# VHH binders against Salivary glue protein Sgs-5 (Sgs5), part 4

Target 1, 145 residues: Salivary glue protein Sgs-5 (Sgs5), of Drosophila melanogaster (Fruit fly) (p07701)
Amino acid sequence: GQAVQETKIEEKPVSEPEIESEIKNSTSVPSKCNIYYRNYQWALQDCVCRCFQNECLMQIESDQRKKEGRSPFVPVTEELCRSFICKKCSVGFPVVAEFPIPAPCGCNRKPGSIATERFYSLCHLLKFSAENSKPFLTYSYCWPF
Key: E = the ipSAE of ESMFold2; O = the ipSAE of OpenDDE; V2 = 0.75 times the mean of E and O plus 0.25 times the DockQ between their complexes.

## First folded at step 1 (VHH)

Design c2 (framework vhh_vobarilizumab_d1; at its last look DockQ between E and O 0.42; V2 from the best seeds 0.00; counts 0 for: pae O 4.7 > 2, unsure alone 62.3 < 65)
Fold by OpenDDE, look of step 2:
Structure c2 (fold): chain B 145 residues (1-145), chain A 122 residues (1-122)
Amino acid sequence: as target 1 above (145 residues)
Amino acid sequence: EVQLVESGGGLVQPGGSLRLSCAASGRTFSDYAMAWYRQAPGKGRELVAGISSGGDTSYADSVKGRFTISRDNAKNTLYLQMNSLRPEDTAVYYCAADTPYYDSSGYLYDYWGQGTLVTVSS
């Protein structure tokens, strides 16, 4: 009786190539501002209402816009700003935005976390941020889409 | 106001190539993300390719390896190089700029061109 040696073909698990989604480096918010300091500021960005976490962050971004040849932010009251919230957005290019989340204690200025949220467009992001008084720190277009 | 004008569409045989252009008006072209969309007859508008203000590109799976989006900021022009064209690529191609502007009704919208027809047929 010839013992048929069943060669157990060890199916080497095909390691699924980890698609290293190169999370392209989130534009590091300049270290000069406390991103967790909540002192909401309101300004117009190209006639669109925008809420900022604090004045420092608003100013830094405004200055950056100037350097880029873009219009600076126009500080306004919350009431006035809200009148410049869009009523309706068209479907545009999807964006991802970073939001500062307070520390678990709810304490102002203490380090919290960053939440990342996707929106259908920049318009939707701006509308959401302004309507809910939820400032975002930065945004990027979703590449690839 | 940003005006977008597409050009370069036409009739081409399968396997052929076309280059679409989109001329943008205004001084702020470099600040906007741009994209090409297409709409085939009886179908919805679909995103084909996008390019960020920084030059990052993205493509629909259906056109990956065949289409190339590029921009010339000095010329305020967006391009779509289309190679290895297929009958299923037949559509009106639209240029779009993601720039929020208010209209008189308080709507924020992005800008679209009028489109250029691409027909791929033997």
Scores: ipSAE 0.024, ipTM 0.382, lowest interface PAE 4.7, mean pLDDT 83
Fold by ESMFold2-Fast, scan of step 1:
Structure c2 (fold): chain B 145 residues (1-145), chain A 122 residues (1-122)
Amino acid sequence: as target 1 above (145 residues)
Amino acid sequence: EVQLVESGGGLVQPGGSLRLSCAASGRTFSDYAMAWYRQAPGKGRELVAGISSGGDTSYADSVKGRFTISRDNAKNTLYLQMNSLRPEDTAVYYCAADTPYYDSSGYLYDYWGQGTLVTVSS
């Protein structure tokens, strides 16, 4: 059998006047996707394996690639994708990547967080992401000079 | 795949200038970081200058203030403007892209051009 949890509603008289609240919206570019929704989507980027937080985020990046004249991602199974994980990396431009950390206890109503981590190169980032099933949202280059 | 072809090398006197070009074949490279490396006779390859996809630049101390890296995404071309050249700048200059592609056995190949020779001598 299924267990159902119901929250107890506390009776509290509502007798406050209508308050006009100013909504202070700081502008971030609106995302179509929930960056904290964990439903991993695997895809090939040319000859490398990519793991995405969810299909929505993969599709946004794939559509942007098409718009820029690049090949779209090819959705694949985890098993097939993992056969394409790089064994060696020789390209050495260091990067910093952002990873989504969902809210604890599975409650998506609480805001998640973003962690940043540095990698020896983009190749090392892609390998780490695929091997550990830890998708990143974005990356930027960090030069060694 | 990305194919890189360098040009613009040559013989120049100390204090002279050269402009190197690196053309990417058949693809836009706007999403890739690009760099210039050099290999002097008897030395290993060293990173000279780098440029991100967003245009942020960085230079080795030995070339800072003399060399300028730039990119033209519409032409899929990377440039290195070299001013006030010195004999110690004599090297084969290589263009590189941060493009982690793999063969069927899972090995990564570096994306490098063939190199262009720069000789600074009287």
Scores: ipSAE 0.123, ipTM 0.487, lowest interface PAE 4.2, mean pLDDT 76
Fold by ESMFold2, look of step 2:
Structure c2 (fold): chain B 145 residues (1-145), chain A 122 residues (1-122)
Amino acid sequence: as target 1 above (145 residues)
Amino acid sequence: EVQLVESGGGLVQPGGSLRLSCAASGRTFSDYAMAWYRQAPGKGRELVAGISSGGDTSYADSVKGRFTISRDNAKNTLYLQMNSLRPEDTAVYYCAADTPYYDSSGYLYDYWGQGTLVTVSS
């Protein structure tokens, strides 16, 4: 598979309360949805499997795609979705993505933190996210000038 | 299955202007991130400008203020307006696209055009 690096800002828990030195206040995703609510939704984005954090986030992105005249997401079961994960990705335009990290307690819905990770292409991001059931919140191109 | 065709290259004097076009075919153009690359003789291919599917643009430092990337999703066309051209801008310019679309073999790929030559000389 396509190996990519991953970063995490809460990898070093301690036995005593400490302030994380690079705590991120918010994601770049402007949304009224709870980004920490795990209620995975599976759909095809242009015939490529995608896992969403929850229905609220999927609907927001679906509505934006409709406004832009892009193809809608096609809701599918997880089982069907996995047959639409790319087997091979070529080098493309690098992307950086934001992932929600659960609160230390693991409580669903409770605020956690945001991690970022770079990928060699959108294909690599979509493959990683779907294979690992690890939805991303947003991505942007980090052009390698 | 996606085709990219560049046009608009040619010979110009320093200080002149050219507008490159890249016509895209296939699935909806609005889902593509697009970029212009260039390759001078004996050098590697370098990224010149990029534009996201949402329209956000970025430029190499060497072309900022002189080149403008844009897209027309209704015409499925990417543009590079090149002003104040210099001899060091001489290169073959390539259009590229990155999309999550499967090809006929079930693999996701980026796509490249054939290139268009830009020559800037006195």
Scores: ipSAE 0.188, ipTM 0.590, lowest interface PAE 4.6, mean pLDDT 79
ESMFold2 (binder alone), look of step 2: mean pLDDT 77; pTM 0.776

Design c3 (framework vhh_vobarilizumab_d1)
Fold by ESMFold2-Fast, scan of step 1:
Structure c3 (fold): chain B 145 residues (1-145), chain A 121 residues (1-121)
Amino acid sequence: as target 1 above (145 residues)
Amino acid sequence: EVQLVESGGGLVQPGGSLRLSCAASGSIFSDNVMAWYRQAPGKGRELVAGIFSGGSTSYADSVKGRFTISRDNAKNTLYLQMNSLRPEDTAVYYCAAGLDYDILTGYPEYWGQGTLVTVSS
């Protein structure tokens, strides 16, 4: 199964903000797609490499982008996509992302799970996801405290 | 610190061609991701084309096959060759630079002043 390692950055005691409000609302998991079906689809978000769990999930997000007046994703090969991974990330707004964790083989009654991980910025999330072939389902911005 | 100066904008007839240039000053041009954005009347800024330091490129669907982005690292200059221009290409065109994904998601670190391209008869 695909296990996503939790970020090593634990929440610091006392003053760590909770997710109270999102700067950008994350898309809920689509009911028509199997989030645990691993059939990676690589695509460009403008000039940024994206790795999707499967084509169904990519198409949902692409259609939402079109409804918002943004460019749809451009499907590409993994080789081409990886040439569009940025080498450096600047300061940005922290994001929390959800990753699908499929059930281990032979565990018929245990459904897959979702791991939640925090990244310093959207750039860091996109870079991590593409470099490690670890597709995320959704992300949301942390409340700015 | 990077400063960007665009040139080459102007009035052109539909079906015509135009080449935009962006001269960069400051350090690290060859390491920067460079892009062209445009802003048409009544719209937000949109990515037209992007180019990585290694030469990999991408284009908005609306300009694919008509526009070509290129860079000359020895001259610290970014280019946009625009062919088969249409009235809907009328916009202020901005050169943009950055070191990370923000440049490609609408939030570049550095912007030029913009150059107006008007496509009309």
Scores: ipSAE 0.000, ipTM 0.102, lowest interface PAE 15.2, mean pLDDT 75

Design c4 (framework vhh_7aqx_2)
Fold by ESMFold2-Fast, scan of step 1:
Structure c4 (fold): chain B 145 residues (1-145), chain A 124 residues (1-124)
Amino acid sequence: as target 1 above (145 residues)
Amino acid sequence: QVQLQESGGGLVQAGGSLRLSCTTSGRTFSDYAFSWFRQAPGEEREFVGAISGSGGSTDYADSVKGRFTISRDNAKNTFYLQMNSLKTEDTAVYYCAADSDLSRWLPTGEYDYWGQGTQVTVSS
């Protein structure tokens, strides 16, 4: 059946070490990329659709996966990627994700901001992000102490 | 930091029902994810079902889907396992578990807080 942690809710779940690595990779915002530059890159992450803000951000995360002995992201078309969006999400642990919000005035005045949004589970976050073409920078599990 | 206490176990005939309760003490109940596990005689501990803290979402082991229902009552700091259509194979010690670790990746079975267990025996 389905496990309580999000990536295990599918019939062929990712192993515990791979899931841990994915969560860990998503806890940091890379400083060498322009997080506000919108040039969407669609890719598959272990057969799940991902929409990245730009190729630079995708490449950083992909390089970290390689470093951890995991496969890199597979760039695909938006249409193909959308066929790999999770259609049903079950139980999971709530996650908080950070989204880039570009400056509303000219780019020469403000660096932009980061909006925080909560989701029922990682599956819900991935589904929302891909369906709405709204890439996130990072996510974490967030339970009040 | 919480303490968990199970109740509601006992002896029941096959086809019957039982409701297990897990009452928490200590920190805020609404912030925790809760799970039920069981350990049958001579077997490893196995997952039974879970309920998320804020999503109201539930998940179950295939062996209990359609028969067991997990629920929570935040006002009573209690969560439940409603067990229907019980089979002799459901005989086990049932444990409740919780985790409130803020940043933790939480694999099934690696919970910080556990109850002492309650025996459920299903006779034919």
Scores: ipSAE 0.000, ipTM 0.098, lowest interface PAE 15.7, mean pLDDT 71

Design c5 (framework vhh_7aqx_2)
Fold by ESMFold2-Fast, scan of step 1:
Structure c5 (fold): chain B 145 residues (1-145), chain A 125 residues (1-125)
Amino acid sequence: as target 1 above (145 residues)
Amino acid sequence: QVQLQESGGGLVQAGGSLRLSCTTSGFTFSDYAFSWFRQAPGEEREFVGAISWSGGITDYADSVKGRFTISRDNAKNTFYLQMNSLKTEDTAVYYCAAETEPYKWGFDSSEYDYWGQGTQVTVSS
């Protein structure tokens, strides 16, 4: 399945549990965290670079991983993380990711909003997010449509 | 051309449950995120919960977490707010809402352009 497809597209050293969890759609965004607070945290998720908007959001996902019997994220430097960005991406299962948009400067003191972007595959999303320092809050595969 | 219409409000005792529905028309429903807001007398509209266009993200105000659940049914062009363990403090007019731009949602009511007419929820002690 998805594990075989991902292995064919890229030579990523992901474990069986990570491939399993990659298929699972997020059912909620953590609301105890300020999703607009930009204090980037970099971590390796089974040898793939992952950028988080802030420590609170990384901790929520680490807690979820622990509940699923997987190791939590370990913070690393940006330089180290970026060396583990996907080197090649091919076609895969398309994903939709949601990104925080901060409130406009000097206007209205409004909270921000959420933007949605579609990517050819999870690999494309991870590469885009890490290269542009633009963390996503969650992603889902397009088959909920 | 586009419309949102709430239903399912009413009077309920504290500790009870209600399910609100928001039926939509004029949208490409599957391309829109949807939100619920509420307004108590004399107060501004406050965020209650939201569901992303894909259904992959739901979020809730701290005051309703663990008690309220938002869901959507793309085949029926309808989304819902299941309210459990209701408290007197939940008494308000409940509004369903969508932003003009597809896929967008947020916590500030002033960014929403499409609104239902509201449905009254009254929770008595």
Scores: ipSAE 0.000, ipTM 0.169, lowest interface PAE 12.8, mean pLDDT 77

Design c7 (framework vhh_etentamig_d1)
Fold by ESMFold2-Fast, scan of step 1:
Structure c7 (fold): chain B 145 residues (1-145), chain A 122 residues (1-122)
Amino acid sequence: as target 1 above (145 residues)
Amino acid sequence: EVQLLESGGGLVQPGGSLRLSCAASGFTFDSYAMSWVRQAPGKGPEWVSGISDSGGSTYYADSVKGRFTISRDNSKNTLYLQMNSLRAEDTAVYYCARESLGYEPWTYFDYRGQGTLVTVSS
């Protein structure tokens, strides 16, 4: 039977803002790591479980911590890490975290995006991230006032 | 009666260091997470740093990361803030605060101390 003619619906998957986003992602200060490469690395941050998008991102943050006089991350297996997830969190200052969202379908022609989510405290963010295997890239504290 | 008493503030030159202390009484100190909050002249309050009840986890505002270190001694019911590489922008009254165990979301602290003034100038 066959042979349906295409209309403007054929262009529904095409997004002009995505082309502009590709240019924007070519920043003047590019990351050493591919933030969209999913190869999870588990580590302890002062006996609290952390899940990283990949080893490269964990190493950069660990090296920054060492430069700041803080303890580096201790790489561990997922099984061991999960035993160090905090079960109880106090109500603290809220944080906003950024999560890497890879481009759907992928082929490296379109950049991914970043989603933001709010949490009751840093403890809640760390617990959520580890429990759900959803690594975050950065976080910032929300001013309480 | 819950009491939080800060000490250790003063005048310091840029690049200098200060150590703040907070003496806690009237509650089971090792059952509460604690924080430092500051308020600069003409500005609203700013959260600086937090520490878990055991001292196993510490947290810092981006403005102080790598310069300030929070710690606690549960045997002495005392909270500390070691401040290094101080800048003029760190000038503020620093408050010791106990994290709330409240039911409402976004309740941060249920008790705060009287504050200690830190002035960074030459």
Scores: ipSAE 0.000, ipTM 0.156, lowest interface PAE 13.4, mean pLDDT 76

Design c8 (framework vhh_8emy_2)
Fold by ESMFold2-Fast, scan of step 1:
Structure c8 (fold): chain B 145 residues (1-145), chain A 122 residues (1-122)
Amino acid sequence: as target 1 above (145 residues)
Amino acid sequence: QVQLQESGGGLVQPGSSLRLSCAASGFTFSDYAMHWVRQAPGKGPEWVSSISGSGDSTNYATSVKGRFSISRDNPSKTLYLQMNSLRPEDSAVYYCARDRSGYEWFPDFDYRGQGTQVTVSS
């Protein structure tokens, strides 16, 4: 317009929260599956390649997606997924992983929750998982993010 | 007060080069890793590149690897992004961002500038 009301210098964006781990309060850790069984199952979700600790975990989420009217996962081989991603240790390939949070000690026998955490690369995720003895449920690549 | 000011954007043809600059103030520049992040209309933000506080380590998004180079001049408190072989898909507002202290797991930032527009069009 003709008004000079829009000529003010805006303040810089507010800092993001310090906590990078996100808890999905409405999502429970699957009790049907052995989360420590390592038999990786790869799946396509739209244009993103996802890896699950095992097929049981993938199938539970796929079935839930169908119930919500969303497309189910398409199981694929690791080789097909690797065709999209050349270097697992490249920091240009950040990943987001979901971790099981056990039910709090003393808070009866309620199911646990899921925390989401971001990593510079798959190698950073694998190192974190091994060094902290924290198995992941699934991870996905974040391109772009 | 932390301030980041980008410059160097403009309208260029595909295959051209541009160098973006970011002037930093209000903090000890050499103590922080810095990032370049871009956002095209209708898309989410995309991390482009990172550089350590010393300048010894650099990282690039796959989409720009081999074409872009990040660098810094700590005495002048300036961050640079050299962009070569520009493509229409590189068109975006480019922001410099200060790395969030204590987070080593993911490219994350606590402050960013107002951005500089890069348009690659024939």
Scores: ipSAE 0.000, ipTM 0.141, lowest interface PAE 13.2, mean pLDDT 74

Design c9 (framework vhh_8emy_2)
Fold by ESMFold2-Fast, scan of step 1:
Structure c9 (fold): chain B 145 residues (1-145), chain A 122 residues (1-122)
Amino acid sequence: as target 1 above (145 residues)
Amino acid sequence: QVQLQESGGGLVQPGSSLRLSCAASGFTFDDYGMHWVRQAPGKGPEWVSSISWSGGSTNYATSVKGRFSISRDNPSKTLYLQMNSLRPEDSAVYYCATEGDYLRFESGMDVRGQGTQVTVSS
């Protein structure tokens, strides 16, 4: 039980049309944001640090949360946010997260790709994302752990 | 003060259906993924199913895939497990659990309260 591999990295082009977004910024609520635009926005989600690829993506998710009666994100500085990163994570259920990878070169090539990476639990994902300034777009639970 | 209260179990015959419920309080239910876990006498806990915070993603143990369906109603803060075509090997105490890290340190992830007993026998 305690000897679970924490992360697995799989980098590949966007190819899964049936993957559901936990952020709801895809099919149900189309995003007007550029997911590859790197201009980090830090915010607190119920006292947990979140790093977003850009303010546009944060605002869409925050507005959706507010519409559903959930607490909206509180924009903060990176320094303040980092003081709200979980230091220890308990046993959880594994998640797979999608990370935007901008195109390395060539302006007329198709924009970027999405890397998928497995984490031992949601807590581990949030900790990794905030500590490494590596924002994720969405996550899904996976089986088994 | 996380509170998770399971209900809906009972004694049924093989092939029957049951719907389990989990009423949540004391936390922002709609911000967390949820799990169903079961434990049969003399065995360790077995993960049954998971659902994301939005209900957009679900996963099932191989032993229940195609027979069980997990769902949630965020406005009422309730998690459900629809159990169809029940088998004797499904007999266990069923517990619900949240993925929220903060809450786990205080309440324990795998066991919440007394659970709800499901017994499948002829």
Scores: ipSAE 0.011, ipTM 0.194, lowest interface PAE 9.2, mean pLDDT 73

Design d2 (framework vhh_vobarilizumab_d1)
Fold by ESMFold2-Fast, scan of step 1:
Structure d2 (fold): chain B 145 residues (1-145), chain A 118 residues (1-118)
Amino acid sequence: as target 1 above (145 residues)
Amino acid sequence: EVQLVESGGGLVQPGGSLRLSCAASGFTFSSYAMAWYRQAPGKGRELVAGIYSGGYTSYADSVKGRFTISRDNAKNTLYLQMNSLRPEDTAVYYCAARTWYGSDYDYWGQGTLVTVSS
Protein backbone atom coordinates (compact mmCIF):
# COMPACT_ATOMS: atom_id res chain seq x y z
CA GLY B 1 0.00 0.00 0.00
CA GLN B 2 0.39 3.61 -0.92
CA ALA B 3 -1.31 6.27 1.15
CA VAL B 4 -3.93 8.45 -0.53
CA GLN B 5 -2.98 12.03 0.32
CA GLU B 6 -5.41 14.89 0.87
CA THR B 7 -8.06 12.54 2.27
CA LYS B 8 -9.69 13.26 5.60
CA ILE B 9 -11.02 10.96 8.27
CA GLU B 10 -14.82 10.92 8.55
CA GLU B 11 -16.10 12.74 11.58
CA LYS B 12 -18.56 11.24 14.02
CA PRO B 13 -22.29 11.99 13.52
CA VAL B 14 -23.37 15.32 14.93
CA SER B 15 -26.74 16.29 16.39
CA GLU B 16 -28.24 19.59 15.33
CA PRO B 17 -30.04 21.96 17.72
CA GLU B 18 -33.75 21.24 18.04
CA ILE B 19 -34.59 24.62 16.52
CA GLU B 20 -37.61 24.01 14.34
CA SER B 21 -37.93 25.73 10.97
CA GLU B 22 -40.57 24.50 8.57
CA ILE B 23 -39.48 23.35 5.13
CA LYS B 24 -40.86 25.72 2.49
CA ASN B 25 -40.46 25.62 -1.31
CA SER B 26 -38.19 22.56 -1.14
CA THR B 27 -38.26 18.87 -2.08
CA SER B 28 -39.54 16.20 0.29
CA VAL B 29 -35.97 15.55 1.51
CA PRO B 30 -35.56 17.16 4.96
CA SER B 31 -32.45 19.39 4.88
CA LYS B 32 -32.39 20.11 8.65
CA CYS B 33 -32.07 16.46 9.76
CA ASN B 34 -28.91 14.38 9.96
CA ILE B 35 -29.82 11.31 7.87
CA TYR B 36 -26.72 9.49 9.13
CA TYR B 37 -27.75 9.78 12.81
CA ARG B 38 -29.02 6.33 13.81
CA ASN B 39 -31.57 6.50 16.61
CA TYR B 40 -34.59 4.60 15.27
CA GLN B 41 -38.06 6.03 15.84
CA TRP B 42 -41.17 3.95 15.16
CA ALA B 43 -44.56 5.46 14.23
CA LEU B 44 -48.02 4.43 13.13
CA GLN B 45 -49.34 5.65 9.79
CA ASP B 46 -52.94 4.50 9.83
CA CYS B 47 -52.57 0.70 10.31
CA VAL B 48 -48.96 0.45 9.11
CA CYS B 49 -45.86 0.55 11.31
CA ARG B 50 -43.04 2.73 10.00
CA CYS B 51 -39.46 2.98 11.24
CA PHE B 52 -37.53 6.23 10.75
CA GLN B 53 -33.75 6.61 10.87
CA ASN B 54 -34.31 9.14 13.67
CA GLU B 55 -37.01 11.22 15.36
CA CYS B 56 -36.15 14.37 13.40
CA LEU B 57 -37.09 12.66 10.12
CA MET B 58 -40.36 11.33 11.56
CA GLN B 59 -41.35 14.71 13.00
CA ILE B 60 -40.73 16.62 9.77
CA GLU B 61 -42.89 14.23 7.75
CA SER B 62 -45.56 14.17 10.47
CA ASP B 63 -45.72 17.99 10.51
CA GLN B 64 -45.95 18.11 6.72
CA ARG B 65 -48.83 15.61 6.75
CA LYS B 66 -50.67 17.74 9.33
CA LYS B 67 -50.25 20.86 7.18
CA GLU B 68 -51.71 18.93 4.23
CA GLY B 69 -54.77 17.95 6.28
CA ARG B 70 -53.64 14.35 6.75
CA SER B 71 -53.34 12.50 10.06
CA PRO B 72 -50.01 13.05 11.81
CA PHE B 73 -47.94 10.02 12.84
CA VAL B 74 -48.42 8.40 16.25
CA PRO B 75 -45.03 7.61 17.82
CA VAL B 76 -44.93 4.02 19.08
CA THR B 77 -42.51 1.50 20.51
CA GLU B 78 -40.83 -1.25 18.50
CA GLU B 79 -42.60 -3.68 20.85
CA LEU B 80 -46.02 -2.59 19.57
CA CYS B 81 -44.93 -3.15 15.99
CA ARG B 82 -43.55 -6.62 16.83
CA SER B 83 -47.16 -7.81 17.00
CA PHE B 84 -47.10 -7.52 13.20
CA ILE B 85 -43.48 -8.49 12.51
CA CYS B 86 -41.66 -11.27 14.32
CA LYS B 87 -38.80 -12.21 11.97
CA LYS B 88 -36.79 -9.37 10.44
CA CYS B 89 -34.77 -11.59 8.07
CA SER B 90 -37.69 -13.73 6.92
CA VAL B 91 -38.25 -13.76 3.16
CA GLY B 92 -41.99 -13.34 2.83
CA PHE B 93 -42.17 -10.18 4.93
CA PRO B 94 -40.88 -7.61 2.42
CA VAL B 95 -40.17 -4.02 3.36
CA VAL B 96 -40.50 -0.79 1.43
CA ALA B 97 -37.98 1.96 2.14
CA GLU B 98 -37.49 5.59 1.18
CA PHE B 99 -34.04 6.91 0.25
CA PRO B 100 -32.79 10.43 -0.39
CA ILE B 101 -31.51 11.14 -3.90
CA PRO B 102 -29.07 14.04 -3.72
CA ALA B 103 -29.40 16.96 -6.13
CA PRO B 104 -26.50 17.54 -8.56
CA CYS B 105 -23.70 19.55 -6.94
CA GLY B 106 -22.95 23.04 -8.28
CA CYS B 107 -26.26 23.19 -10.16
CA ASN B 108 -29.17 25.55 -9.55
CA ARG B 109 -31.50 22.52 -9.60
CA LYS B 110 -34.13 21.29 -7.16
CA PRO B 111 -32.87 19.97 -3.79
CA GLY B 112 -32.73 16.21 -3.33
CA SER B 113 -35.70 13.95 -4.04
CA ILE B 114 -36.99 10.73 -2.48
CA ALA B 115 -36.87 7.27 -4.09
CA THR B 116 -39.08 4.42 -2.86
CA GLU B 117 -37.69 0.89 -3.13
CA ARG B 118 -38.85 -2.59 -2.04
CA PHE B 119 -36.69 -5.28 -0.41
CA TYR B 120 -37.21 -9.02 0.18
CA SER B 121 -36.66 -8.62 3.92
CA LEU B 122 -35.46 -6.14 6.52
CA CYS B 123 -32.05 -7.86 6.47
CA HIS B 124 -31.74 -7.14 2.73
CA LEU B 125 -32.56 -3.47 3.34
CA LEU B 126 -30.01 -3.18 6.15
CA LYS B 127 -27.31 -4.99 4.14
CA PHE B 128 -27.96 -2.78 1.08
CA SER B 129 -27.93 0.38 3.21
CA ALA B 130 -24.64 -0.53 4.91
CA GLU B 131 -22.79 -1.83 1.83
CA ASN B 132 -23.76 1.08 -0.41
CA SER B 133 -23.56 3.82 2.24
CA LYS B 134 -27.16 4.81 1.47
CA PRO B 135 -29.04 5.53 4.70
CA PHE B 136 -32.82 5.14 4.49
CA LEU B 137 -35.22 7.82 5.67
CA THR B 138 -37.92 5.34 6.72
CA TYR B 139 -39.18 1.82 6.02
CA SER B 140 -42.36 -0.13 6.57
CA TYR B 141 -43.42 -3.74 6.18
CA CYS B 142 -45.53 -4.50 3.14
CA TRP B 143 -49.03 -5.07 4.45
CA PRO B 144 -51.12 -7.70 2.57
CA PHE B 145 -53.31 -5.34 0.53
CA GLU A 1 -51.02 -17.79 -15.20
CA VAL A 2 -47.64 -16.49 -14.02
CA GLN A 3 -44.88 -18.03 -16.13
CA LEU A 4 -41.09 -17.68 -15.88
CA VAL A 5 -38.90 -19.29 -18.56
CA GLU A 6 -35.12 -19.45 -18.09
CA SER A 7 -32.55 -19.85 -20.88
CA GLY A 8 -28.82 -19.46 -21.46
CA GLY A 9 -27.45 -22.31 -19.35
CA GLY A 10 -24.75 -24.65 -20.60
CA LEU A 11 -21.26 -26.04 -20.19
CA VAL A 12 -18.40 -23.58 -19.69
CA GLN A 13 -14.77 -23.78 -18.59
CA PRO A 14 -13.53 -22.23 -15.32
CA GLY A 15 -12.95 -18.51 -15.81
CA GLY A 16 -15.54 -18.37 -18.59
CA SER A 17 -18.79 -16.39 -18.83
CA LEU A 18 -22.49 -17.08 -19.39
CA ARG A 19 -25.55 -14.85 -19.60
CA LEU A 20 -28.85 -16.23 -18.30
CA SER A 21 -32.22 -14.82 -19.35
CA CYS A 22 -35.67 -15.17 -17.80
CA ALA A 23 -38.76 -14.31 -19.85
CA ALA A 24 -41.69 -13.35 -17.62
CA SER A 25 -45.42 -13.31 -18.44
CA GLY A 26 -48.77 -13.23 -16.66
CA PHE A 27 -48.06 -10.34 -14.29
CA THR A 28 -46.96 -6.69 -14.28
CA PHE A 29 -43.23 -7.43 -14.43
CA SER A 30 -42.03 -3.87 -13.66
CA SER A 31 -43.87 -3.88 -10.28
CA TYR A 32 -42.34 -7.12 -8.98
CA ALA A 33 -38.99 -7.82 -7.38
CA MET A 34 -37.08 -10.50 -9.26
CA ALA A 35 -34.33 -12.88 -8.20
CA TRP A 36 -31.98 -15.62 -9.29
CA TYR A 37 -31.63 -18.67 -7.07
CA ARG A 38 -29.49 -21.75 -7.60
CA GLN A 39 -29.47 -25.33 -6.35
CA ALA A 40 -26.48 -27.64 -6.56
CA PRO A 41 -27.06 -31.44 -6.39
CA GLY A 42 -27.87 -32.50 -2.82
CA LYS A 43 -28.10 -28.92 -1.52
CA GLY A 44 -30.93 -26.49 -0.78
CA ARG A 45 -31.84 -23.47 -2.89
CA GLU A 46 -29.62 -20.42 -2.39
CA LEU A 47 -30.32 -16.79 -3.29
CA VAL A 48 -27.72 -15.66 -5.86
CA ALA A 49 -28.88 -12.13 -6.70
CA GLY A 50 -31.96 -9.96 -6.33
CA ILE A 51 -33.18 -6.88 -8.17
CA TYR A 52 -35.99 -4.75 -6.75
CA SER A 53 -38.67 -2.81 -8.61
CA GLY A 54 -36.67 0.46 -8.56
CA GLY A 55 -33.45 -1.20 -9.78
CA TYR A 56 -31.52 -1.71 -6.53
CA THR A 57 -29.54 -4.95 -6.45
CA SER A 58 -28.34 -7.44 -3.82
CA TYR A 59 -25.82 -10.27 -4.22
CA ALA A 60 -24.68 -13.33 -2.29
CA ASP A 61 -21.13 -12.91 -0.97
CA SER A 62 -19.96 -15.89 -3.08
CA VAL A 63 -20.84 -14.15 -6.37
CA LYS A 64 -20.22 -10.49 -5.50
CA GLY A 65 -18.01 -8.79 -8.09
CA ARG A 66 -18.45 -11.69 -10.55
CA PHE A 67 -22.19 -11.74 -11.30
CA THR A 68 -24.44 -8.85 -12.40
CA ILE A 69 -28.24 -8.97 -12.24
CA SER A 70 -30.25 -6.64 -14.48
CA ARG A 71 -33.78 -6.25 -15.85
CA ASP A 72 -35.42 -4.91 -19.00
CA ASN A 73 -38.95 -3.87 -18.07
CA ALA A 74 -39.86 -3.10 -21.69
CA LYS A 75 -39.06 -6.73 -22.65
CA ASN A 76 -40.30 -8.32 -19.38
CA THR A 77 -36.92 -10.03 -19.10
CA LEU A 78 -34.51 -10.63 -16.21
CA TYR A 79 -30.78 -11.27 -16.82
CA LEU A 80 -27.83 -12.68 -14.91
CA GLN A 81 -24.38 -11.98 -16.34
CA MET A 82 -21.97 -14.54 -14.87
CA ASN A 83 -18.24 -13.84 -15.18
CA SER A 84 -15.15 -15.61 -13.79
CA LEU A 85 -17.13 -18.82 -13.33
CA ARG A 86 -15.88 -21.44 -10.85
CA PRO A 87 -16.65 -25.17 -10.49
CA GLU A 88 -18.56 -24.23 -7.31
CA ASP A 89 -21.04 -22.26 -9.46
CA THR A 90 -22.29 -25.52 -11.03
CA ALA A 91 -26.03 -25.66 -10.28
CA VAL A 92 -29.53 -25.39 -11.69
CA TYR A 93 -30.37 -21.67 -11.79
CA TYR A 94 -33.95 -20.56 -11.12
CA CYS A 95 -35.72 -17.31 -11.90
CA ALA A 96 -38.15 -16.18 -9.16
CA ALA A 97 -40.73 -13.40 -8.72
CA ARG A 98 -41.87 -11.96 -5.38
CA THR A 99 -45.66 -11.62 -5.19
CA TRP A 100 -45.83 -8.70 -2.67
CA TYR A 101 -49.26 -9.77 -1.35
CA GLY A 102 -48.09 -11.13 2.01
CA SER A 103 -47.75 -14.63 0.61
CA ASP A 104 -44.65 -16.66 1.50
CA TYR A 105 -44.72 -18.17 -1.99
CA ASP A 106 -42.48 -17.14 -4.83
CA TYR A 107 -43.21 -17.89 -8.47
CA TRP A 108 -40.46 -20.09 -9.91
CA GLY A 109 -39.25 -21.03 -13.37
CA GLN A 110 -38.29 -24.57 -14.40
CA GLY A 111 -34.57 -23.85 -14.06
CA THR A 112 -31.57 -23.90 -16.39
CA LEU A 113 -28.46 -26.03 -15.78
CA VAL A 114 -25.03 -24.38 -15.58
CA THR A 115 -22.04 -26.73 -15.54
CA VAL A 116 -18.51 -25.38 -14.95
CA SER A 117 -15.95 -28.03 -15.90
CA SER A 118 -12.94 -28.51 -13.75
Scores: ipSAE 0.000, ipTM 0.138, lowest interface PAE 13.0, mean pLDDT 74

Design d3 (framework vhh_7aqx_2)
Fold by ESMFold2-Fast, scan of step 1:
Structure d3 (fold): chain B 145 residues (1-145), chain A 123 residues (1-123)
Amino acid sequence: as target 1 above (145 residues)
Amino acid sequence: QVQLQESGGGLVQAGGSLRLSCTTSGRTFSSYAFSWFRQAPGEEREFVGAISWSGGSTDYADSVKGRFTISRDNAKNTFYLQMNSLKTEDTAVYYCAADRGYTLYSSSEYDYWGQGTQVTVSS
């Protein structure tokens, strides 16, 4: 026939792509979240307000919680979420949190940067993040030992 | 190297209460988040509850919410699971676990596990 040469299907249990041109996107859905994409998603973690940088980042954390048998996040409006901000923070252990800073729109194609901020406790971090609409990417204890 | 040891398991009647304790070794107790898991015969381990390293946040499986309470005592290097209104379906081996709990959108790895303590709830 007129088509490219074919092999017997039964003789080739594994398949490899035969396309030689580069594909501009490698997945039909993003396999990795863009940490600099600002499209805030508000959600409740039980009774505590959480502000996420975007839905992709919230979904990753929510799916991990489900896998561990913990309650998933409940997406809510900003107005509703703000009524669930923790107003009382006791003394706790300090945490260091990382915040995304997008690169300026310019020709140097830098991927952006991460700002690091210290808080008195996780409660203080969550309160600050929700009150100021400043989502964090991750946090760490000041004493990792 | 953190070691965990459960205690307080046993036989209890439905509607009763039981308190499990998990005692840890080492100087790093205050740096860890702690969790309880359980495993019934023929089933995989399921999450029960967690407490943050500061004690400021707790999380529970829907099946135990309102009945179980997790708490910690940093001075004693011990954390607890208070189990109230026990049901026959709560019968399982209960395990305590410790993790650093510092990465929110990646897998929290539970670094250390206890040997487990049997809880049997009779009808």
Scores: ipSAE 0.000, ipTM 0.122, lowest interface PAE 13.0, mean pLDDT 71

